# Ledger of designs, part 52: miniprotein binders against b1l550

Target 1, 279 residues: b1l550
Amino acid sequence: MRLPEELLERARDIHSEAPSHRIKLDRVGSFGLKVPVEFKGFLLLAEADVWVSLPEGRRGVDLSRQVEAIYELSNPPKDPFSLCREAAISLLEKLNYADSSGVSIRFDAPLQDGESLKYYGVEISSIASDEIINKIRVEILGMTACPCTAELIRAYKSSEIAATHTQRSLGILEVSTKAEHPDPDKLASIIERAMSSPLRTYTKRPDEGGLVIRSLSNARLAEDVVREMIHLFLEEFGHLPEDTHILAAVRSMESVHMHDIYAERSFSLDEIRKEISSH

## First folded at step 22 (miniprotein)

Design lo3
Fold by ESMFold2, fold request of step 24:
Structure lo3 (fold): chain B 279 residues (1-279), chain A 83 residues (1-83)
Amino acid sequence: as target 1 above (279 residues)
Amino acid sequence: SWKKVRIKFTFDPEEREEVYEFLKRLARELREKYNLITLVYQEDGTIRIFVKGDPEAVDKFIEEVLKELEERGVKYTVEVEEI
């Protein structure tokens, strides 16, 4: 059922009115949209949020134009980074009253894992105002092995028991930069290499044993996983603009506790370089 | 009452990054001067500027950007599209 279009001449345009309280809003948008993306040869169904700023003199946002901006660009499917950036620009173009716009796109990224696949979480965003700021968050699980418990057990039975608790740990890298988004596969690789060992989709018993031995050989505190993530990030992405902002974190689901351990460091590239060069 | 313009500049590759930083600073100055909304970014080896606002202010923005580039003496091509 479709209503007559002639009603548009009689109805108030609620969105274009002034609000009773003249307060600027920073993000007004449509969240949880489903959009197709092409990523590294895979066609994925991603989730997207779109928004614009809303000045104090305007009551509402033209939400259908926001949705239009991203869906026009999503058929045929394209890579999520181009979609994200182009949609943010299109939002700023389409919504005259907005002085900024933003788009975020979330998906599970496939990764090769031997002859199988595994995955990691990706959220990208592009925010357009006077220039474009690109943000990416990557989350991937790995294994950590506690070096403190390993040392205690070694001291107890120096010749017979090699053991410690191991657990899944979630590694997180977030990057906010004026440059293009870093490649999420490279960020995921940095996180995995910082951990005691990667997780596998499946293993046979000899490979499983090797994975555990690798983990015990690379026992790391959550704090040192974060430090290693930062070290590896700087080696690969130290060329990004100096005001690039990074958050590196690990949430370790400690197998011997009822709670998680969390370690985090945020920094800009210029800040961390000064810190490292002073030591 | 609103004018919206896309500008695409092509510069020699060796000069592009230096000119990009210059155009970002210039656009920030002119947006304040003329009460405009501007976006400056790079795409496919070109520098892009989007500007919107009062038609006279947009026209002055474009005029001043081109004037400053001519005074700088860099070689470029430009495409201007009203949308």
Scores: ipSAE 0.638, ipTM 0.893, lowest interface PAE 1.5, mean pLDDT 91
Fold by ESMFold2, fold request of step 24:
Structure lo3 (fold): chain B 279 residues (1-279), chain A 83 residues (1-83)
Amino acid sequence: as target 1 above (279 residues)
Amino acid sequence: SWKKVRIKFTFDPEEREEVYEFLKRLARELREKYNLITLVYQEDGTIRIFVKGDPEAVDKFIEEVLKELEERGVKYTVEVEEI
């Protein structure tokens, strides 16, 4: 059922009224929208959040116009980075009263894994105000092998016995920059290379044995993984603007404990270079 | 009432980054001066400015931006679109 459009002339525009309490809101929007995206030849289902700022003198935001803005740009499907940026700009243009806008897009990115695929998490955002700030968060699982237990077992019987507890660890890189979003595949590769070994969708027995032996030879604490992620990030993305902000983290699901271990470091490129140079 | 304008500038590639930083600074100053909302960004090798606010203030913003570019002596083309 569609209501008569003539009612628009009779009804108060509640959203444009002044609120009872004149307080600016930073983010008012529609969250959890389903949007198709095309990523590196794959058509994926993504989840999007869209928002704008709301000035102290305006009671509500035109939510339908926000949804319209991103859906107009999502057909036909396009790459998520273009969609994210273009939608953020469109929101700021369409909603007169807003002084900032933002869009986030989340999806599982496919990654080649032998004859199969595996997936890792990606969330991108673009915030438009006086300029555009781009953010990307990548999460991928890898394997870590404990160096402490490996050393105890080596010392116990012989250096010939290579054993320790291994576990899945979730590596996280988050980058906020005025430059374009870094390539998520490169961020995922940095995280995987920092682990004791990558995870595979499947392996045959000889390859599985080799993978496990490699992980034992690259035993790393969660702290080691975070430091290695930072080192590798600087090698590949040290050219980004100096005020680029990074968070590197690992959440390790330690197989011998009932709880997880967590390690994290955040920094700007300027800050970390000074820190490294001082040692 | 509201006026909304898109401005598209094309500069020589070797000058673009320096002019971009200049335009960001200028837009930030003028938005405060005239109580405007502005966005400055790059796309497809061009510099884009979106500005909205009071019609007279928007017109003054555009005039000052063009004046500053002329005083700087950089060669450019410009497209102005009211939306």
Scores: ipSAE 0.648, ipTM 0.903, lowest interface PAE 1.5, mean pLDDT 91
Fold by ESMFold2, last read:
Structure lo3 (fold): chain B 279 residues (1-279), chain A 83 residues (1-83)
Amino acid sequence: as target 1 above (279 residues)
Amino acid sequence: SWKKVRIKFTFDPEEREEVYEFLKRLARELREKYNLITLVYQEDGTIRIFVKGDPEAVDKFIEEVLKELEERGVKYTVEVEEI
C-alpha cells in the first residue's frame, strides 16, 4: 500500500523541528541493516550500522536517507571496506546538519583451510568528521595448550607422557587508525600464529595427530599469546601511523575450568615502541 | 541555504604529507571561523576536502584555502565540484 504523496505537504516535518530539550546527540541512526558485500570472491550478507551526529537544534534525523545511502552503494555488491568508507562519506554529504557520520559492517570472513574453508569474525568501521578514522576488529579461534600442566606431567614421568589440557581460545585484534583498514586475513594470521595450533574444519587421522603434536610442542599461556600477537603485529604493521591504537586480547575457554581466562593489552604504536626500546 | 563542495587537490608526492597536515589544521581553523562542516582525507594519491554550510561562508573557505596554498608556494592542481 502506498499513501498519497500530497500528505507530505500537509503533515508537519517533525524531524526538522527544534527539540524541547536542546541537547546534541553523538550517534543517531539505523542499526542491524543487512547489506550484501563481496569479500575475496565471496558474496556475503553482512550486518551494518549507520549513524550521524544530530545538533542540539534539530529534533530528528532523516533516517530513510541514511538507509538509502548505504543501500545505493551496496548495489551491486562491493568489498566491505570500500562500502564502509564510501557510505560514511556519503552520509556526511547527504545529511546537511550532521558534523560527523559513521558506518560499521560485520561479517564472517571465509578463509581457505587446505581443501576446505573456515571462517573468522570481522567488524570494520569508518567515522568521518574532520578526518576519517578506520577501525577493524578481527576474532578467530585457535587452540592453546597449557604449559604449566605440560611441565607437571613431564616431571611426573620425565618425557614418557607428552600431555596437557588443550582448549579453544578466541584471539582478538582491534586496530583504530587514520590509514586504510589493515588486511583482515593478515590480522587473522597473526592471531593464529600466536596460538599453540590453528583449528581445522576437518582432519584425516594423520593430520589430526600432527595438529595435536604441534599444540603440545608449542604450549603457551594466554598472556604469552597476547605478547606474541603484539610482536607479530609490530613486524607486519609497524609502518602504520604512530597514533594508531591497537587492542590485543585472548579469551581462552579452558577445558578444565567452568570459566574462561582473559588477557588483554591496548596501546598506540608510539607508546609500545617506547616501552620496547627501554628494555 | 546549504552549499556543499568537494575539492580535489593533487600535489607532488614529496610534499603531499606535509601539505596534508597543513590543510587539516587550516580546515579546522576555518570551520570554526565560518561555522562550517569540513572533512579532509586522502584518496588515490590526492587530498580531498568536503565542505558544507552557508553558501557565502563556503565560498570564503575555498578562497582562503587557495590563498594559503599560493602563499606557501606549493604547486598544485585543483578540481572543485559543487554537489
Scores: ipSAE 0.598, ipTM 0.882, lowest interface PAE 1.8, mean pLDDT 91
Fold by ESMFold2, fold request of step 24:
Structure lo3 (fold): chain B 279 residues (1-279), chain A 83 residues (1-83)
Amino acid sequence: as target 1 above (279 residues)
Amino acid sequence: SWKKVRIKFTFDPEEREEVYEFLKRLARELREKYNLITLVYQEDGTIRIFVKGDPEAVDKFIEEVLKELEERGVKYTVEVEEI
């Protein structure tokens, strides 16, 4: 049922009124939209948030126009990075009163794992105001092996490879930059290479044995996983603008504890280079 | 009473990044001067500026941007689209 358009002449336009309290809002939007994206040959159903700023003198946002903006750009499905940037620009163009706009897109990214697949989490954002700021967060699970227990067991049993407890650890890289979004596969690779070993969807017994031996031979503290992530990140992405901000973190689900271990470092590229060069 | 304009600049590739930083700074200064909303970004090897606000202020913004580029002596082409 569609109501008569003539009613618009008599009804108040609530959104265009001034609010009772003149307070600017930073993000007003539609969150949890489902949009199709094409990522590295896969058609995925991603989750998106869209928003704009709302000045102190305007009561409400034209929310249907926000939703239209991203859906118009999502057909046919396209690369999520292009969709994210283009939608952010479109929002700022369409909503006259907004001085900034933003889009976030979240999906599980597929990875080849031998003859099967595994995945990692991706969230990208583009914020448009006087310029565009791009953010990407990648999360992937790996395996870590405790070096402290390994050393104790080595001392107890004379061996070049020590037994120890192993656990899943969630590695996190988050990058905020004025440049294009870093390739999420490369970020995921950095995280996995910093761990004691990658996780596999399945293994046969000989491969499982090799994986365990590798993890024990590459035992690492959560703190050193974070340090290795930073080292590998700098090797691959040191070319990004100096004011690029990075968060590197690990949440380790320690198999011998009731709680998790967490390690984190945030830095700009300029900051970390100065820190490293001073040692 | 809003005017919205897309501006597309093409510069020589060797000058593009230096001019891009200049245009971002200029747009930031003019945004405050004329109470405008501006966005400066790159796409497909071109520099794009979106500007919106009071029609007279938008016109002055465009005039000043073009004037500054001429004074700088940079070779360029420009397309201006009102939307």
Scores: ipSAE 0.672, ipTM 0.910, lowest interface PAE 1.4, mean pLDDT 91

Design lo4
Fold by ESMFold2, last read:
Parts: C-alpha cells; sequence; structure tokens
Structure lo4 (fold): chain B 279 residues (1-279), chain A 83 residues (1-83)
C-alpha cells in the first residue's frame, strides 16, 4: 500500500528542521546494506555502511538519498574499491549539508587453496572530506606452534619428542592511508607468512604430517607473529606515505587455555622507521 | 542560494604531483576563508576538485584557484561543471 502523495504537501519536513540541541554529528547513515561486488573474478554479496556528517543546524539526514547513491553505483557490479571510493564522493556531492562522507564495504575474499578454496575477511572504507583517506582491514587464520612448550618437551627427553601445542591464530592487518588501498591478497599473504604455517581446507595424511612438522620447525609466539607481520609489511609497503597508519595484531586461540592471547602494535610509517633506526 | 561545482584539471604528468599537493593546501586555505566544503582528489591521471557552498563564495574559490595556477605558470586545461 502506498500513501497518497498529497500528504507530502501537508506534512512538515522533519529532517530539514533545526534540532532542539544544536550539536554536529560525525556519522549518520545506513549500516548493513547488501551490495554486489566483483572481486578477482568472483561475484560476491558484500555488506556496506554509508554515512555523512550532519551539521548542528540540521535535524536529520536524507537517508534514502544516501542508500540510492551506493545502489546506483553498484549496478552493474564492480570492484569493491572503486565502488567504495566513488560512493563516498557521490555522498558528499549529493548531500548538500554534509562536510564529510564515508563508505565501508565488507566481504570474504576467496583464495585458491590447491584444488579447493579458502578465504579471508576484508573490510575497506573511504572517507571523503578535504581529501580521501582509505582504510583496509584484513583478517586471516593461520597456525601457530608454541616455542616455550616445545623447549620444555625437548628438555624432558632430549630429542625424543618433537611436540608442542598448536592452535589457530587470527592475524590482523589494518592500514589507513591517503594512497590507494593496499592489495588485500598481499596483506593476507603477509599475515600467513608470519604464522608457523598456513591453514589448508584439506590435506591427505602425508601432506598433513609435513604441515605439522613445518609448524613445529617454525614455532612462534603471538608476539613473534606480530613482529614478523610488521617486518614483512615494511618490506612490501614501505613506499606508502609517511603518515600511513598501521595496526598489526594476533588473537591466538591457545589450545591449552580457556582464553585467548592477544598481541598488537599500532604505528605510522614515520614512527616505526625512527624506532628501528634507533637500534 | 547553494552552488556545487566539479572542476577537472589536466596537467603535464611531470608537474601533476607537485601541483596536487599545492592545490590541496590552497583548497584547505580557501575553504576556511569562505566557509566552503571542498574535496581534492586524483582520478584517471587528472586532478579533481569538488566545491560547494554559498554561490558567491564558490565563484570566488574558483577565481582564486585559477589565478594562483596562472601566477604559478603551470600549463593546464580545465573543465568546470556546475551540478
Amino acid sequence: as target 1 above (279 residues)
Amino acid sequence: SFKKVRIKFTFDPEEREEVYEFLKRLARELREKYGLTTLVYQEDGKIRIFVKGDPEAVDKFIEEVLKELEERGVKYTVEVEEI
């Protein structure tokens, strides 16, 4: 049922009124939209958030206009980075009262895994104000093997037992930059290479044995993984603007504990280079 | 009483990055001076500026940007689209 159009002529435009309390809002928008994207040959259904700033003198945002903006750009489906950037610009253009806009897009990125498939989590955003700031977060699981327990077991019966506890660990890289979004596959690769071994969708027994032996030979603390992620990130992305901000983190689901271990470091490229140079 | 303009500049590739940094600084200065909203970005090898606000202030913004580019002596083409 559609209400009569004539009602619009009699009704107050609530959104255009001044609010009772004149307070600017930073993010007002529609969150959890579903949009199609094309990523590396895959057509995916992504989740998107869109928002704009709202000045102190305006009571509400024209929410339908912001939803329309991203859907107009999502048909036909295109790569999520172009969609994200273009939608952020479109929002700022379409909503006259906004002085900033933003778009976030989240999806699971497919990765080839031998004859099968695995995936990792991606969230990108673009914020348009005086210039565009791009952010990307990548999350992927790997395997870690505890070096502390490995050493204790080695000492118990010298070289008789090569064992330690292993667990899945979630690696996280988050990058905020004025440059284009870093390639998420490269971020995922950095995280996986920092782990004791990657995870596989499936293995046969000989391959599984090899994978476990590899992990035991590359035993790493959560702290080691974070440091290695930073080292590898600088090797590949050290060319980004100096004010680029990075968060590197690991949440390890330690198999011998009822709780997880977490390690994290945030830094700008300028900051970390000064730190490394001082040693 | 509200104006929105897209500006597209094409510069020689050798100068584009230096001019881009200059235009970002200039736009920040002018947005504060005139109470405007501006966005400066690059796309397809061109520098784009979006500006919105009071019509007279928008016109002054465009005039000052073009004046500063002429005084700087850079070669460029420009397209202006009111939206």
Scores: ipSAE 0.665, ipTM 0.907, lowest interface PAE 1.4, mean pLDDT 91
Fold by OpenDDE base, fold request of step 24:
Structure lo4 (fold): chain B 279 residues (1-279), chain A 83 residues (1-83)
Amino acid sequence: as target 1 above (279 residues)
Amino acid sequence: SFKKVRIKFTFDPEEREEVYEFLKRLARELREKYGLTTLVYQEDGKIRIFVKGDPEAVDKFIEEVLKELEERGVKYTVEVEEI
C-alpha cells in the first residue's frame, strides 16, 4: 500500500527539520544489510553497514537513499572492495547534506585447502571525506605450540621433540590506508605462516602426524607470532604509503587456562621502519 | 540552491601522482575557503574530484582548480559533469 501523494504533501518532512539540539553526528545509517558480492569465483552474501554524517541543523538522514545506493551497485554482484569504495562515494554524492560517508562489508572468505575449503574472516571499509581511507581486517585461525612447556618437558624427559600444549590461535591483521585495500589472501597467508602451523579442514593420519610434529618443532609464543606477522607484513606490503596504519594481533585460546593470551602491536609503516632500523 | 559536480582529469601517467597530491591539497584549501564538500580520488588511472555546495562557490572552485593547473603548465584533459 502506498500513501496518496496528496497526503505526503501535507506531512512534514521530519528528517529535514531542525533538531532540538544542534549537534553534528559522525555516523548515521543502516547496519546489518545483506548484499551479494563476488569473491574468488564465489557468490557470497555479505553483511554491510552504510552511513553518512549528519549536520547539526538536520534532524535525520534519508535512510532509503543510503540503502538504494549500495543495492544499485551490488547488481550484478561485484568484488567487495569495489563495492565498498564505490558505495562510499555514491553515498557522499547522493546525500547532499553529508560531508562524509562510509561503508563496511563483512564476509567469510573461502580458502582452498586441498580438495576442501577452509575460511578466514574479512571486514573491509571505505570512508569518504576529503579523501578515501580504506580499511581491511583479516582474521584467521591457526595453531600454536607453547615453547615454555616444551622446554619444561624437554628438561624432564630429555627428548629432542618435546610434547607441549597446543591451541587454536586467532591471528588478526588490520590495515588502514589511503591506497587500495591490500590483498586479503596475502594477509591470511602472512598470519598462517606466522603461527606454529595452519589448521586443516581434514587430515589423513600421516598428514596429521606431520602437522603436529611441525607445530612442535616450530613452537611460538603469542608474542612471537605477532612479531613474525609484522616481519612478514613488511616484506610483502612495505610498498604501501608510510602513513598506513597496521594492527597485528593474536588471541591464543590457551588450552591450559580458562582465559586467552592476547598480544598486539599498533603502528604506522613509518614508525615501525624507524624502530627496526635503529637495531 | 545546491550544485554537484564531478570532475574527471586525465593526466600524463608520469605527472599523475604529483598532480594528484597537489589537487588534494588545493581541494582542501578551497573547500575551507568556500564552505564546500569535496572528494579527491583516483580511479582507472584518472583523477576525479567531486564537489558539492552553493552553486557560485562550486563554480569558483572549478575555476580556481583549472587556473592553478594552467599556471603549473600541466597538460590535461578534463570532463565536467553536473549531477
Scores: ipSAE 0.674, ipTM 0.902, lowest interface PAE 0.7, mean pLDDT 93
Fold by ESMFold2, fold request of step 24:
Structure lo4 (fold): chain B 279 residues (1-279), chain A 83 residues (1-83)
Amino acid sequence: as target 1 above (279 residues)
Amino acid sequence: SFKKVRIKFTFDPEEREEVYEFLKRLARELREKYGLTTLVYQEDGKIRIFVKGDPEAVDKFIEEVLKELEERGVKYTVEVEEI
């Protein structure tokens, strides 16, 4: 049932009223929207959050206009980075009372893995206020091999024995910058290269053996992986603005323990360069 | 009584980044002076400014931006779209 349009002339506009408590809000929006995107030739169903700031004198936000803003731009489906940025700008244009807006888009990015498929997690955002700030978080699983146990076994037996425990480790890179979003495939590649070896969806026995040998040849602590991610990130993305902020982290699901270990470092580009150059 | 304007500037490539930093600083100064909301960003080799607020304040913002560019002697083209 649709109510008569004429009621709009008689009803109060609740959203435009002053609130009982005049407190500004930083983010008011619609979270968990489903939007189609095109990424690297794939059509994906992504999850999006949209929001705007709300001044102390306005009771509510026009939520339907938020949905309209991103929906208009998502049909036909397009690149998620363009969608994210354009929607953030559109929100600021559409909602007169807002002095900032933001959009986050989350999806699983597909990767070819031989004759199969694997994936990694991506979350991007764009915040529009006096300028645009772009953020991207990439998460991908890899394999780590413990160098501590490897050294103990070497010392116990002849140097020709190579053995240690291996486990899945989740690598994380998060970048906040005034430049365009870094390419998520390149961030994922940095994380995988920092691990002892990549994971495969499927292998035949000879390939599986090779994967294990590779991991043993690149034994790394979670701490080593984080440091290597930072090193590789600086090689590829050191050109980003000096105030770009990065978080590099690993959560390792240690196969011989009941619990995980975690290592992280956050920094700006100018901070880390000073640290490295000072030895 | 509310005005929203998109401004699109094209500058010579060798000057664009310096002018971009200048326009960001200028927009920050003018938004506080006039109580406006502004966004400055780059797209397709052009510098874009979105400004909204009181119509008289928006008009003054645009006038001051153009005046400052003329005083700098920067060569540019401009398109102004009210939305």
Scores: ipSAE 0.656, ipTM 0.902, lowest interface PAE 1.5, mean pLDDT 91
Fold by OpenDDE base, fold request of step 24:
Structure lo4 (fold): chain B 279 residues (1-279), chain A 83 residues (1-83)
Amino acid sequence: as target 1 above (279 residues)
Amino acid sequence: SFKKVRIKFTFDPEEREEVYEFLKRLARELREKYGLTTLVYQEDGKIRIFVKGDPEAVDKFIEEVLKELEERGVKYTVEVEEI
């Protein structure tokens, strides 16, 4: 049922009113929208957040305009990087009172694993203020083997390949840059290579044994994984601007404990280069 | 009254990065001076500026940007669109 148009003339525009407290808000928007995106030949339904800033003198944001902006750009479906950037710009253009805007898109990215698929989690974002900042977060599971337990078993049994506990570990790389979004597949590859071994969607018997043996032969602490991620990241993405910010983290779901082991480092490219050069 | 303008610049690729950094700095100074919202970004080999605010302030912004580019002797083509 459409309300009679005459009622609109009688209704106050609540959003344009002065607020009770004159305070600027950084982000006001709609979170958990579903938008179609095209990614590596797949048509995916992604989750999206859209927002703009709100000045101190305005009570509310025109939420309908925000939603309209992203859906106009989502038909036909396009790559999520372009969608994020274009939508952030469009929001800033459409919402007159906003001095900043942002878009975030989340989905599971397909990754080929032999004749099957595995996946990684990805969140792609763009923020428009005086310039565009692009953000990407990649999360992928791998396997770690504990070197401490391996050393204990080696000392006890004098084994060449010592048994140790293994577990799933979640690796995380988050990059914020004024450049284009880094390639998420490359980020996922860095995380996998930093762990004891990658995970496989399926294993044949020889492959399963080999995977475990590789992990045992490449035992790594959560701390080792994070440091290796940073090292590999610098090799692959050292060309990014110096003010690029990175979060490298690992959450290891330790199989001998009920809790997880967590390690992280946050840094700018400028900061970490200075740190490494000083050694 | 409110005005919104898109500016699209085409520069020589060899000078583009230097000019881009200059325009970012200039736009930041001018937005503070005139109380404007500005966005400077690169897309498709072009430098783009979006500016919005008071109509007179927006016009002054555009005039000053073009003047500064001329004073630097940079060769460019420009497209200005009010939206």
Scores: ipSAE 0.682, ipTM 0.903, lowest interface PAE 0.7, mean pLDDT 93
Fold by OpenDDE base, fold request of step 24:
Structure lo4 (fold): chain B 279 residues (1-279), chain A 83 residues (1-83)
Amino acid sequence: as target 1 above (279 residues)
Amino acid sequence: SFKKVRIKFTFDPEEREEVYEFLKRLARELREKYGLTTLVYQEDGKIRIFVKGDPEAVDKFIEEVLKELEERGVKYTVEVEEI
């Protein structure tokens, strides 16, 4: 049922009214939209959030216009980086009262693993204010082996490869920059290389044995993984602007505990370079 | 009254990065001065500025940007579109 236009003209525009409390809001929008994107030759259905700022003198945002903005740009499907950036700009252009806008797109990215696929989680964002800030968050699972338990067992059995507990660990790299979005496949690779070993979707017997031996021979604390991620990140992405902000983190699903071990470091490129150079 | 303008600049590739940093700083100063919303970004080798707000303030913004570029002696082409 569509209401007659005459009735709509008689209704108050609630969104344009003054609010009861004059407070600016940073983000108002629609979260959990589904939008198609093209990524690495795949057509994916991604989750999207869209928002704009709301000034203190306006009660509500025009949510319909926000939704229209992203769907206009999503047909035909395009890469998620362009979609985020273009949609953020479009939102800022269309919503007159907004002084900032943003878009976030989330999906599982396919990653080739032999004849099969594995994946990593990715969130791609763009924020338009005075400049465009691009953000990317990559999450991928790897395997860690505990060096502490290995050392205890080595002291007992004098083995070159000591047994130890292993677990799945989630590595996280989040990058915020005024430059273009960093390549998510490269970020995922950095995380995997920082772990004791990568995970495999399928294993043959020789491959499985080799994977475990590699992990045991490369035992790492969660703290070691974070430090290695930072090191590898600087090697690959050290060319980014100095004001680029990074979060490197690991959540280890420790197999001997009911809880997880977590480690993180947040930093700008300028800060971390100064820290490393001082040693 | 409300005005929205897209500005598209084409600069020499050798000067583009320096001019881009300059325009970002200038736009920030002017937006604060005039109470405007501005966005400065690069796309397709062009520098783009979006500005919106009071019509008179938008016009002053554009005039000052162009004046500052002229004073620097930078060669450029410009396209201005009201939307």
Scores: ipSAE 0.679, ipTM 0.902, lowest interface PAE 0.7, mean pLDDT 93

